# VHH binders against q88v07: the designs that were tried, part 50

Target 1, 377 residues: q88v07
Amino acid sequence: MAQSIVEAPIRVDTSRKIIHVDMDAFYASIEEREHPAYKTQPLVIAHDPRQTGGRGVVTTANYVARQFGVHSAMPAAKALELCPTAVFKTPNFPLYREVSAQIHRIFHEYTEMIEPIAFDEAYLDVTTNKKHIHSAVELAHRLQQEIWHQTHLTCSTGISYNKFIAKLASDYRKPAGVTIVLPQDAEPFLLREPIEKFRGVGKKTVPKMHDLGIKTGQDLYAQSELDLIKQFGKLGYILYRRVRGSDDRPVEYLRERKSIGKERTFGPFLQSTTEVNTHLKAIAKLVAASMQSHQRHGKTLVLKLRYGDFVTITKRRTFGEFIPNDAALFEQYAEEIFEEVVDDHFNSGIRLLGITLTGLAPLAFENLTLPLYPNDN
Short names: E, the ipSAE of ESMFold2; O, the ipSAE of OpenDDE; V2, 0.75 times the mean of E and O plus 0.25 times the DockQ between their complexes.

## First folded at step 22 (VHH; framework vhh_7zox_3)

Design f2 (at its last look DockQ between E and O 0.01; V2 from the best seeds 0.00; counts 0 for: pae E 7.6 > 2, unsure alone 62.5 < 65, placed apart)
Fold by OpenDDE, look of step 22:
Structure f2 (fold): chain B 377 residues (1-377), chain A 128 residues (1-128)
Amino acid sequence: as target 1 above (377 residues)
Amino acid sequence: DVQLVESGGGLVQPGGSLRLSCVASGFTFSSYAMGWVRQAPGKGLEWVSDISRSGRTYYADSVKGRFAISRDNAKNTLYLQMNRLKPEDTAVYYCATGLWREYVEDSGTTELYYFDHAGQGTQVTVSS
């Protein structure tokens, strides 16, 4: 009897209220709004392949066109083949951007904790919100209504306690749908989902999963963590937790990039400390520039290195004060950390170096005290 | 395909010894650092030890002075000699490649973040 390694229970934080908002056929819907005649026609948002020599990719299609099998990322020529009567509309990104901005303004009325994914998608953390609406479901309905009222566009919403489940839920009932997955319903919901719906499972991963007998959340759940890691690496680690309802990722709202960093991969490998220092200097400059551009400073510097023999080391150094945005200082700290962590694996060379700053905060606007020019009186 | 096959695990009394072996295939063994990781019941994966291509050895603090990692490139085999075993050493032990270790300054501990490949593991139980 193979003693089932009682895997440590995964802690699941269910304290948050997360809404995933997904605009229904966003670009196509905008076009239909502008031209109501398109509502009854197959509409494909793409350059007309007849005008481009067969070149182009479908950005999106309305529901009429989708009935013919047209889908996003399909070659435009294929879409035409599937639907010869399709109307091709060249994407109007300025218009789409404007509408997206309008929708985001609506989001901001409810919460500042907004993570935009695309023009047509966003995560909202509404655990606490500006409207003091306790029910995430009520809030979602109000959002949908307000979006409709202002834009005449529909959206589908997924509501749950984390980003992963909320996103899955929003896809469940389209268009203009609201799907709620409560903590007690998370497991059954996830177990029934096809593996293709799990974020991170791409076209290349699906065949491998299927070959391993992983077709659904149920199948995925039955896998050991170690086996998933063995087969899928970091993705396996993530999926093991996701299928068990765990996703600790915060809604990343624009205010606080959690980290700013740069990494470089080398071919050929670095073989000397001199080379390492040279590249650390270069990386530090890039990071400093990035920190400056984002008007942030950090308290923690992280060095990442990967050796030629594939051993990887990450070391974090936290300072009592914010680190000045000085490339020379970043370099110095990175070099110091390197000297502390470097070991015999260095004989295999270095494949990758990275410097990352975490514990970020806004740079205090140095009040340029404009010297009050003494009024010559 | 990369294959790692662990062996040598078993039941041992506290203070006892075991020697684990891992036979590697499907890649150039001598070109990779190799290591051991373990997973105890109810705990996450823990880095135990690794060995460089040149044969330099590294150990987690929890096993330092008790365990010895070695390799035979001619045999594509990795070894772990475990002496003075303790109940807390009870775990499934895995041979692994591409180990990613994270040094946490505050805790002074080294944690396993990632590995590329691992075997099926061998059970080590230390019990009185």
Scores: ipSAE 0.256, ipTM 0.724, lowest interface PAE 1.3, mean pLDDT 89
Fold by ESMFold2, look of step 22:
Structure f2 (fold): chain B 377 residues (1-377), chain A 128 residues (1-128)
Amino acid sequence: as target 1 above (377 residues)
Amino acid sequence: DVQLVESGGGLVQPGGSLRLSCVASGFTFSSYAMGWVRQAPGKGLEWVSDISRSGRTYYADSVKGRFAISRDNAKNTLYLQMNRLKPEDTAVYYCATGLWREYVEDSGTTELYYFDHAGQGTQVTVSS
């Protein structure tokens, strides 16, 4: 053929230092901390299947329960079958969120490049870090030590040059492990992994892989890219690259906030436009302050109102430019929208008013548009 | 001027029931929307339920199907029937009006509640 049909080499960028942090049996470990007697009992964090008619799934289990074959995501009824003596504890998500927040405050001491995956799991890009620690292994050990000191909980870390390998490495030795996969070790490490360890290859895909003779990374590596795409579509394209140690996904530390808002329920209900405008002024001040403290601005302002008879109106207005974080301007727009939407239900009074900003972006984004040459005004 | 007095709290076992009452004075009770908020130790306020002047009710997802808010305008009294109580329901429960809600919605919603008027609260403890 006029053009080559030889597959082009995949370039692998090995310049980054990525840590994956995975808290060991997170929910169960918190419950063991709160009630030490659980440490010697099989503990399953799930709604008790004897009380739910067999419904529910295991969120996590302590290491005693895991010895009976209990694992995350299995039906709670199956966990009861495997371990009839297990203690079932309903998840205390408020507590788990608080502990997770504490752990994330520790992460922020070392880097701002943090991608949370779950309460118990995050990626950190520590290619550079706030403590000027040259070794990512040393940094991972310091993180483990600080987490233990502050929470009395252990975590496992995986270190490599990309997210995929770091994640695999963190699972390699648990609990309290630190596993590094250097660039020169990546290919041998990946080739020996069972196919089930490759993200995207789950319960529905594994049987198809096995039927095609793909049981390990070695078998996956041996497949042509075209064949993988024919069999698995986009997943095949991705897996071809992952098994070759290629994963250029960044640590996604820039999170988009969806909305910031404030609303109030009134009693007695508001009966006049003057009363409404007085309260919109107060709400606008609080929303503007909140937008500023979160360092956001938005393109859409939303008015929510609810009449005394519970009829609710929500009306939004989207602007071509970001709305300045100015309470008087928020009040003005909210009052304009109120006048536009108010109707005869107002004779039952207004029980609720709310102002919300959406279409958010960082305030610093505005500064990136500053001119670098003389002003024409 | 405004007075709200909660009662009916106590210690119950998981799965038990309690009925909270709130007697109001110093304002026209029948003209006010009323609600319940709760606060666990060391935590922020959490909205539980509210009821309109006309009797329409709203509930937080965490209590929907288990709690029932009602009012008796003749007695100036707000009620909260709490069934199938869980340890997570342990809190001081406040009868309130003029509820404020501030929120920031992202991958995990953050909400703060406060109010213009509330009572002293009544303790509900769900423990075996």
Scores: ipSAE 0.013, ipTM 0.433, lowest interface PAE 7.6, mean pLDDT 83
ESMFold2 (binder alone), look of step 22: mean pLDDT 79; pTM 0.803

Design f3 (at its last fold request DockQ between E and O 0.16; V2 from the best seeds 0.00; counts 0 for: pae E 8.2 > 2, unsure alone 63.4 < 65, placed apart)
Fold by OpenDDE, fold request of step 23:
Structure f3 (fold): chain B 377 residues (1-377), chain A 128 residues (1-128)
Amino acid sequence: as target 1 above (377 residues)
Amino acid sequence: DVQLVESGGGLVQPGGSLRLSCVASGFTFSSYAMGWVRQAPGKGLEWVSDISRSGRTYYADSVKGRFAISRDNAKNTLYLQMNRLKPEDTAVYYCATGLWRTYVEDSGTTELYYFDHAGQGTQVTVSS
């Protein structure tokens, strides 16, 4: 009698109201808006492979083109093969950005807790909102209507108590769909989902999952946490929780990029604090440069170290304010964290060091007070 | 292939003691830090303790002062002496290598994210 180890329930926070908004065929829809004749034609947003020597990738396609099997990330040449009558439109990113910005302005009317994922996707935490709308469903409908009125574009929404489920839900009904997954519906919903729909399960992971007999949420649910971790590492840890409806990730409204960091692996291992500091300095410099290039600043610095004996330590320091993009500061903080966390495992040497900034936000355009007035010197 | 085989688990009354063992094979035991993690009913994997190559020991706050980790490199064996056991110590205990721990400032706790290798585990039940 295989004692079914009743896997202990993971704590699930169901207190939040999260909406995932996904614009329907966003770029294609914009093009259709600009050129209504495209609405009845297979439209592929990509460079025309006939003009590029067969080179190019499909960014997106309208629903007409999708009926021919055209999809995002498909080679443009393949799209042409599938749909010889397709109209290829070169992406107009400036326009798409502008429209995206307009949509985000609409989001801001409802909540400041907005996490943009892409030009056409965002998470909204509407647990509390500016419109004082208690029903997330009502809010989602209003949002869709407002978007339509202002932009003449449609979006699909997923509504649930966390980001993971909300995102899954938004993909369920397109276009102009509203999918609601209440806490009581989460388990059945997740169990039925193909494993390919689970965030973090990429193209490389799917075959391995399938080989292990994991094809659906139900299959995933049946796995022990330990087995998942053994097979998939940190991803296994995460998936064990996700399939059980747990996702404690906040809607990160200040974060365009989630993190910027650099890691270095060493061979031979570092054996002295001096060596560690030297390399932390170098890593910090790289991170600072990256932060500058991305015009971001962060609130949290994360140090990662892996010892020669394979123990890994991660420690974060969050500051009340954004950390200046100064390599020297990053180094200092990293060194301080290192001194705090370093232990006897150091006797085995250091295999890896990493510095990562999280809680990223755009560098406040210093109001370059362009001296409007030329000093009449 | 790396193998870790845990033993020594069982049923014990509150306040009782158990000693867990883990026999390692398939790798150079003395070259690795070793640790114990546990999974209680309804909870995720929790870091319990680890020991460095040199024998320095580290403990989660929840077990500090009650548990003692040790190793015998000659026998490729890891031990966990568990004293003053509590019902909340009820869990499957796993021997593990390549532990990734993170200190979470908000909670003041050390969390386990993953490990490189772990055994099949041994059940520890503390019940009156």
Scores: ipSAE 0.036, ipTM 0.542, lowest interface PAE 2.3, mean pLDDT 89
Fold by ESMFold2, look of step 22:
Structure f3 (fold): chain B 377 residues (1-377), chain A 128 residues (1-128)
Amino acid sequence: as target 1 above (377 residues)
Amino acid sequence: DVQLVESGGGLVQPGGSLRLSCVASGFTFSSYAMGWVRQAPGKGLEWVSDISRSGRTYYADSVKGRFAISRDNAKNTLYLQMNRLKPEDTAVYYCATGLWRTYVEDSGTTELYYFDHAGQGTQVTVSS
């Protein structure tokens, strides 16, 4: 069967050139562009809490409003409390989408490997690029200049050999910054970062890390992999690698939208391949029906199994085409994967089986058509 | 709660032997697979061996033929007999349960190995 990766040293692939682009105070900057008087007022992009009964959250705020402590994701009522003179502008998402689309058209002049994160944020893999620009720093500057020329908006960029470090670098100098973290600079850079900058270390996790004496990348680096896994599970496994500069995640220009799956726990445990195949058939029927009901199809099928001794196996298989929503095909592929990964832990029986489809897309693909009532749009 | 307590480590000459023990509590020991994982200085975790609840044994290629895993379900104790020790066996050895194997084919086939629970570890040092 498969050899454990626990033997392998952590390898850091530094061959890629990744740019993270983050538009500076995006929504607020668009509104300031449209109405320059906002530039000298505290501007908060949110539904006015005086009109919503105190509900709503800040999407973004201009730099004047930020001086009062207003920040994104803050309750709008709190923003009003901190800055009673703030102008609240309801988000004009159609406009912001148009500007984002314009910016993405600029990205496409340089690369097709673009992973949008939000209207104002994307990863670009520019290891190779359409303009044959060998310096990622030069490319980032050209990108910033072109965005400014076409939109009159600024952005901050971070450049490194993986997504994790590029994202951190883009936050280093805002607004209008270009920050590069070369491979030789990565470890010192990561060690000095506050742990709340590490993805996955959010508001619920930061206090726990601080209680354990983990406040910086240096503190995180000093922890054993085992201790991090004990305390944080899968997140601990990931963070151990991230703080050592390892992040092999590709720029995901082919995004998966949703997973649909079914799993069952058995008592008594399944003891034979015949029993397993019988239940995989039943699970496959449920998943196929669910895929059809949601009008989706997927390119990746995932088998999950857990042995009676709690050893758990998860294996994915990705196809070049969407898998038909056919229970017999799902069963066949799940059985093939089961035979590929099953080992003598099966002697303890099978406690759990699951089939999941990922890489989803809608079943029906349509060209854009005119409205049925063109004059009543 | 789940507790795993390793013992039996120490300093030994190349070619020597050690027997590690792990006493388990806080769960039904006889119902779970158990394993050993090690970490050499400056390196990541390495899977060494595991044993099913029925006693079937599995070994990493680097230790096969030299190490023997066993369990005593009556005493809730896991053992690792380590023979013909080499300097590259120098590591902290951890007793573990809740083993996971994950295969990812979307970005190429990679096997990831981790566990839910482990002990504090016991140091094994092999040097002349």
Scores: ipSAE 0.161, ipTM 0.668, lowest interface PAE 5.0, mean pLDDT 84
ESMFold2 (binder alone), look of step 22: mean pLDDT 79; pTM 0.803
OpenDDE, look of step 22: ipSAE 0.020; ipTM 0.257
ESMFold2, fold request of step 23: ipSAE 0.012, 0.005, 0.006; ipTM 0.501, 0.467, 0.462
ESMFold2 (binder alone), fold request of step 23: mean pLDDT 80, 80, 80; pTM 0.811, 0.809, 0.809
OpenDDE, fold request of step 23: ipSAE 0.015, 0.006; ipTM 0.287, 0.262

Design f4 (at its last read DockQ between E and O 0.52; V2 from the best seeds 0.00; counts 0 for: pae E 15.2 > 2)
Fold by OpenDDE, last read:
Structure f4 (fold): chain B 377 residues (1-377), chain A 128 residues (1-128)
Amino acid sequence: as target 1 above (377 residues)
Amino acid sequence: DVQLVESGGGLVQPGGSLRLSCVASGFTFSSYAMGWVRQAPGKGLEWVSDISRSGRTYYADSVKGRFAISRDNAKNTLYLQMNRLKPEDTAVYYCATGIWRTYTEDSGTTELYYFDHAGQGTQVTVSS
């Protein structure tokens, strides 16, 4: 009798309203807008394989072409084989970028909490919004209408209390769809989903899951956390929580890189403190440069190390003030932390070192008090 | 395939003792640090103890002075001697490889972040 590991209850935050917006066949739709004749033709956004010696990959296709089995990432030559009457249009990325920017401007009218995923996809946190509308459904409808009005393009939306479910929901009804998954409906919704729909489950993972009898959310839900971790590592940890409706990831509207860091793996392993310090110095320089390039400073420095025997340690040090973007300081602090955490596992060598800054904020442009040039009157 | 088989769990009264064993196979046991993690009812996985390749031992504060981890490389076996057991020690105990520990200065606590492999676990129940 497999003693049912009493699984710790997963905390689920249902307080947020998240809209995932996905533009419908974005590139193809833009091309159709520009050339209405394409609407009734199979349109493939790709270089014409007849002109490229059979080379090329399908970026996207309109719904007409999709009926012939054409899909994204398909070889262009295969698309031509499936649909000999297909119209191939070379991607116009400048145009697509412009349209994307226009759509994002619309998003900004509703909320500043926008996380773009691609030109045609974004998360919006509308828990609080600029329109002061409580209904996320109403907001989604308004967004769709505004997008249509300004761009003559359609989008599908998914609405839920987290990013994971919102994204799944947006895929459910296309084109021009609105799908809402309320907290009470999350479990049934997730349990019915094929495992392929779960973010993080890629082409390499699907066969393994299927071999284990994991084909749906229901199957995934039945797995223990430990089993999933054993089989899939960190992904297993994540999926255990996701299938239970938990996703605490915020909508990252400012790529405020929550953290800026660098890691290095070693082969052969580092065997001396001198070597460790040398590499910490190098890593610190890279981190400092990155911090400077992003115009950020941080309050917390994190050292990560992994030993040759596979024990890994992370230690975080938070400072009362922002740490100056100084490589020498980062090095110093990293070395200090290393000395504090290093133990006899060091006998197995060091596999990995990493320095990461968290608690990031924009570098306040010190108001260069422009010296008031005394007006020599 | 990596296999870890835990044994030695059971029901014991407060103040009692148990000795857990873990037999490892499918990898070079002597090349890896090994450890124990546990999961209490309604709680997440908790780091208990680990031992380096060289035999250096480390313990969570909650078990320090009461538990002793050891290994026999010739037998590919990991041990956990648990003395002065408390009700709060009630959990499923797992033998694990590739333990990732995190220390947060703000909380002053060491927590389990990750492990590579673990067994099926053995139930330890401490109850009067």
Scores: ipSAE 0.028, ipTM 0.537, lowest interface PAE 3.5, mean pLDDT 88
Fold by ESMFold2, look of step 22:
Structure f4 (fold): chain B 377 residues (1-377), chain A 128 residues (1-128)
Amino acid sequence: as target 1 above (377 residues)
Amino acid sequence: DVQLVESGGGLVQPGGSLRLSCVASGFTFSSYAMGWVRQAPGKGLEWVSDISRSGRTYYADSVKGRFAISRDNAKNTLYLQMNRLKPEDTAVYYCATGIWRTYTEDSGTTELYYFDHAGQGTQVTVSS
């Protein structure tokens, strides 16, 4: 029987309204606002490589400089080679932080579901919003107008039902663009995109994609899920879903370090529960110390183990309250989870153990008492 | 290079049986756990079963009691005996190694399975 490839769409949740906001050439635009003469010069925000011995990287470049091929993350020395007449301005991060804060205050007029990515970039979940604006397009236009009115800076916005497509849409027309990708438009939009636009497909992956004949979303879509997993592992699993318009990641409006953990690989492999418990005790001490030094506590403890025959198990246990940063308690929970999940793959030994805390929050919140609810007099 | 070649799929009436085979090469078969995963059209991958290098077997609840995984290390071959087949067993079945079993919730309500290597698959269709 010959094997058939399946090309059918995956079900997607299209109920959300997500806006990606990307400030246009943010640092450079602020400097142009402060010194309008920069608008007609190629401007590069970086330490001057002529003064650093060729060290440094470009943070941003204005649109004049971009015409010469200058881009963010490029070596400053390379930017000088591409554009010898460029003005190099040392970043004024205090000013940029102040302007970013001003812009975020504008975001908060519309929603509290804001995920900052950088000073110049954020996701907003506006499925519902504080101003009762039905149209996400109208909301995006209002954001652009208010940002312009208060800061005299422009931004580009992308609107869709998930973060992946919203981010791609915001790049579609810069500067000052508003791009919406409706659910019915998502597939044609994604199929046209170059593969380097897909998150995770970077400098090392693009040549491998090209060798397989994958240059666009259409080429990616044509690949079987299995082939993608064979070639790219977990990235292949993810890309198969992304090109089909699936991305369930929430807007993370309480962004913080997501986990703290310690893992150990063993050679020789652990052969008994006694050896496992000895090492879980040691790992638990390290994790508890790390949690305390970061002033965090977490609601979820994760055990990871890998057997000598390369089967890997992870199991999470979520608690109603934050787990105290107590090494003995972490050890106890890890041992309980180990007993729950261990099986006869253990005959090949344990090559890896790990304990990770997730669901993190600042420890200081446990130092406050809740207000008492008053009773009637 | 790792190669896994599945065979034995086909069209079967509900209640029928099939035996899948997977011939392995390019690695020391007897040192690795092996497993079966499946994919129904338009759906994600689903873990079916795995077998340790020592022969201990594990099954998804949906197939427990109906399917039996086995291995023959002398022939570098993995097997899946599938009995009392149901229409919901219709899928492409892949032979795999480097199996990841991940429980994302404390109750085990969500499992994520994937693998380091898999074969081309063999189609199983259960239809009256």
Scores: ipSAE 0.067, ipTM 0.608, lowest interface PAE 6.1, mean pLDDT 85
ESMFold2 (binder alone), look of step 22: mean pLDDT 79; pTM 0.802
OpenDDE, look of step 22: ipSAE 0.009; ipTM 0.242
ESMFold2, fold request of step 23: ipSAE 0.000, 0.000, 0.000; ipTM 0.454, 0.112, 0.455
ESMFold2 (binder alone), fold request of step 23: mean pLDDT 81, 83, 82; pTM 0.815, 0.842, 0.824
OpenDDE, fold request of step 23: ipSAE 0.007, 0.014, 0.005; ipTM 0.237, 0.291, 0.218
ESMFold2, last read: ipSAE 0.000, 0.000, 0.000; ipTM 0.334, 0.344, 0.436
ESMFold2 (binder alone), last read: mean pLDDT 81, 82, 81; pTM 0.818, 0.820, 0.819
OpenDDE, last read: ipSAE 0.006, 0.005; ipTM 0.254, 0.234

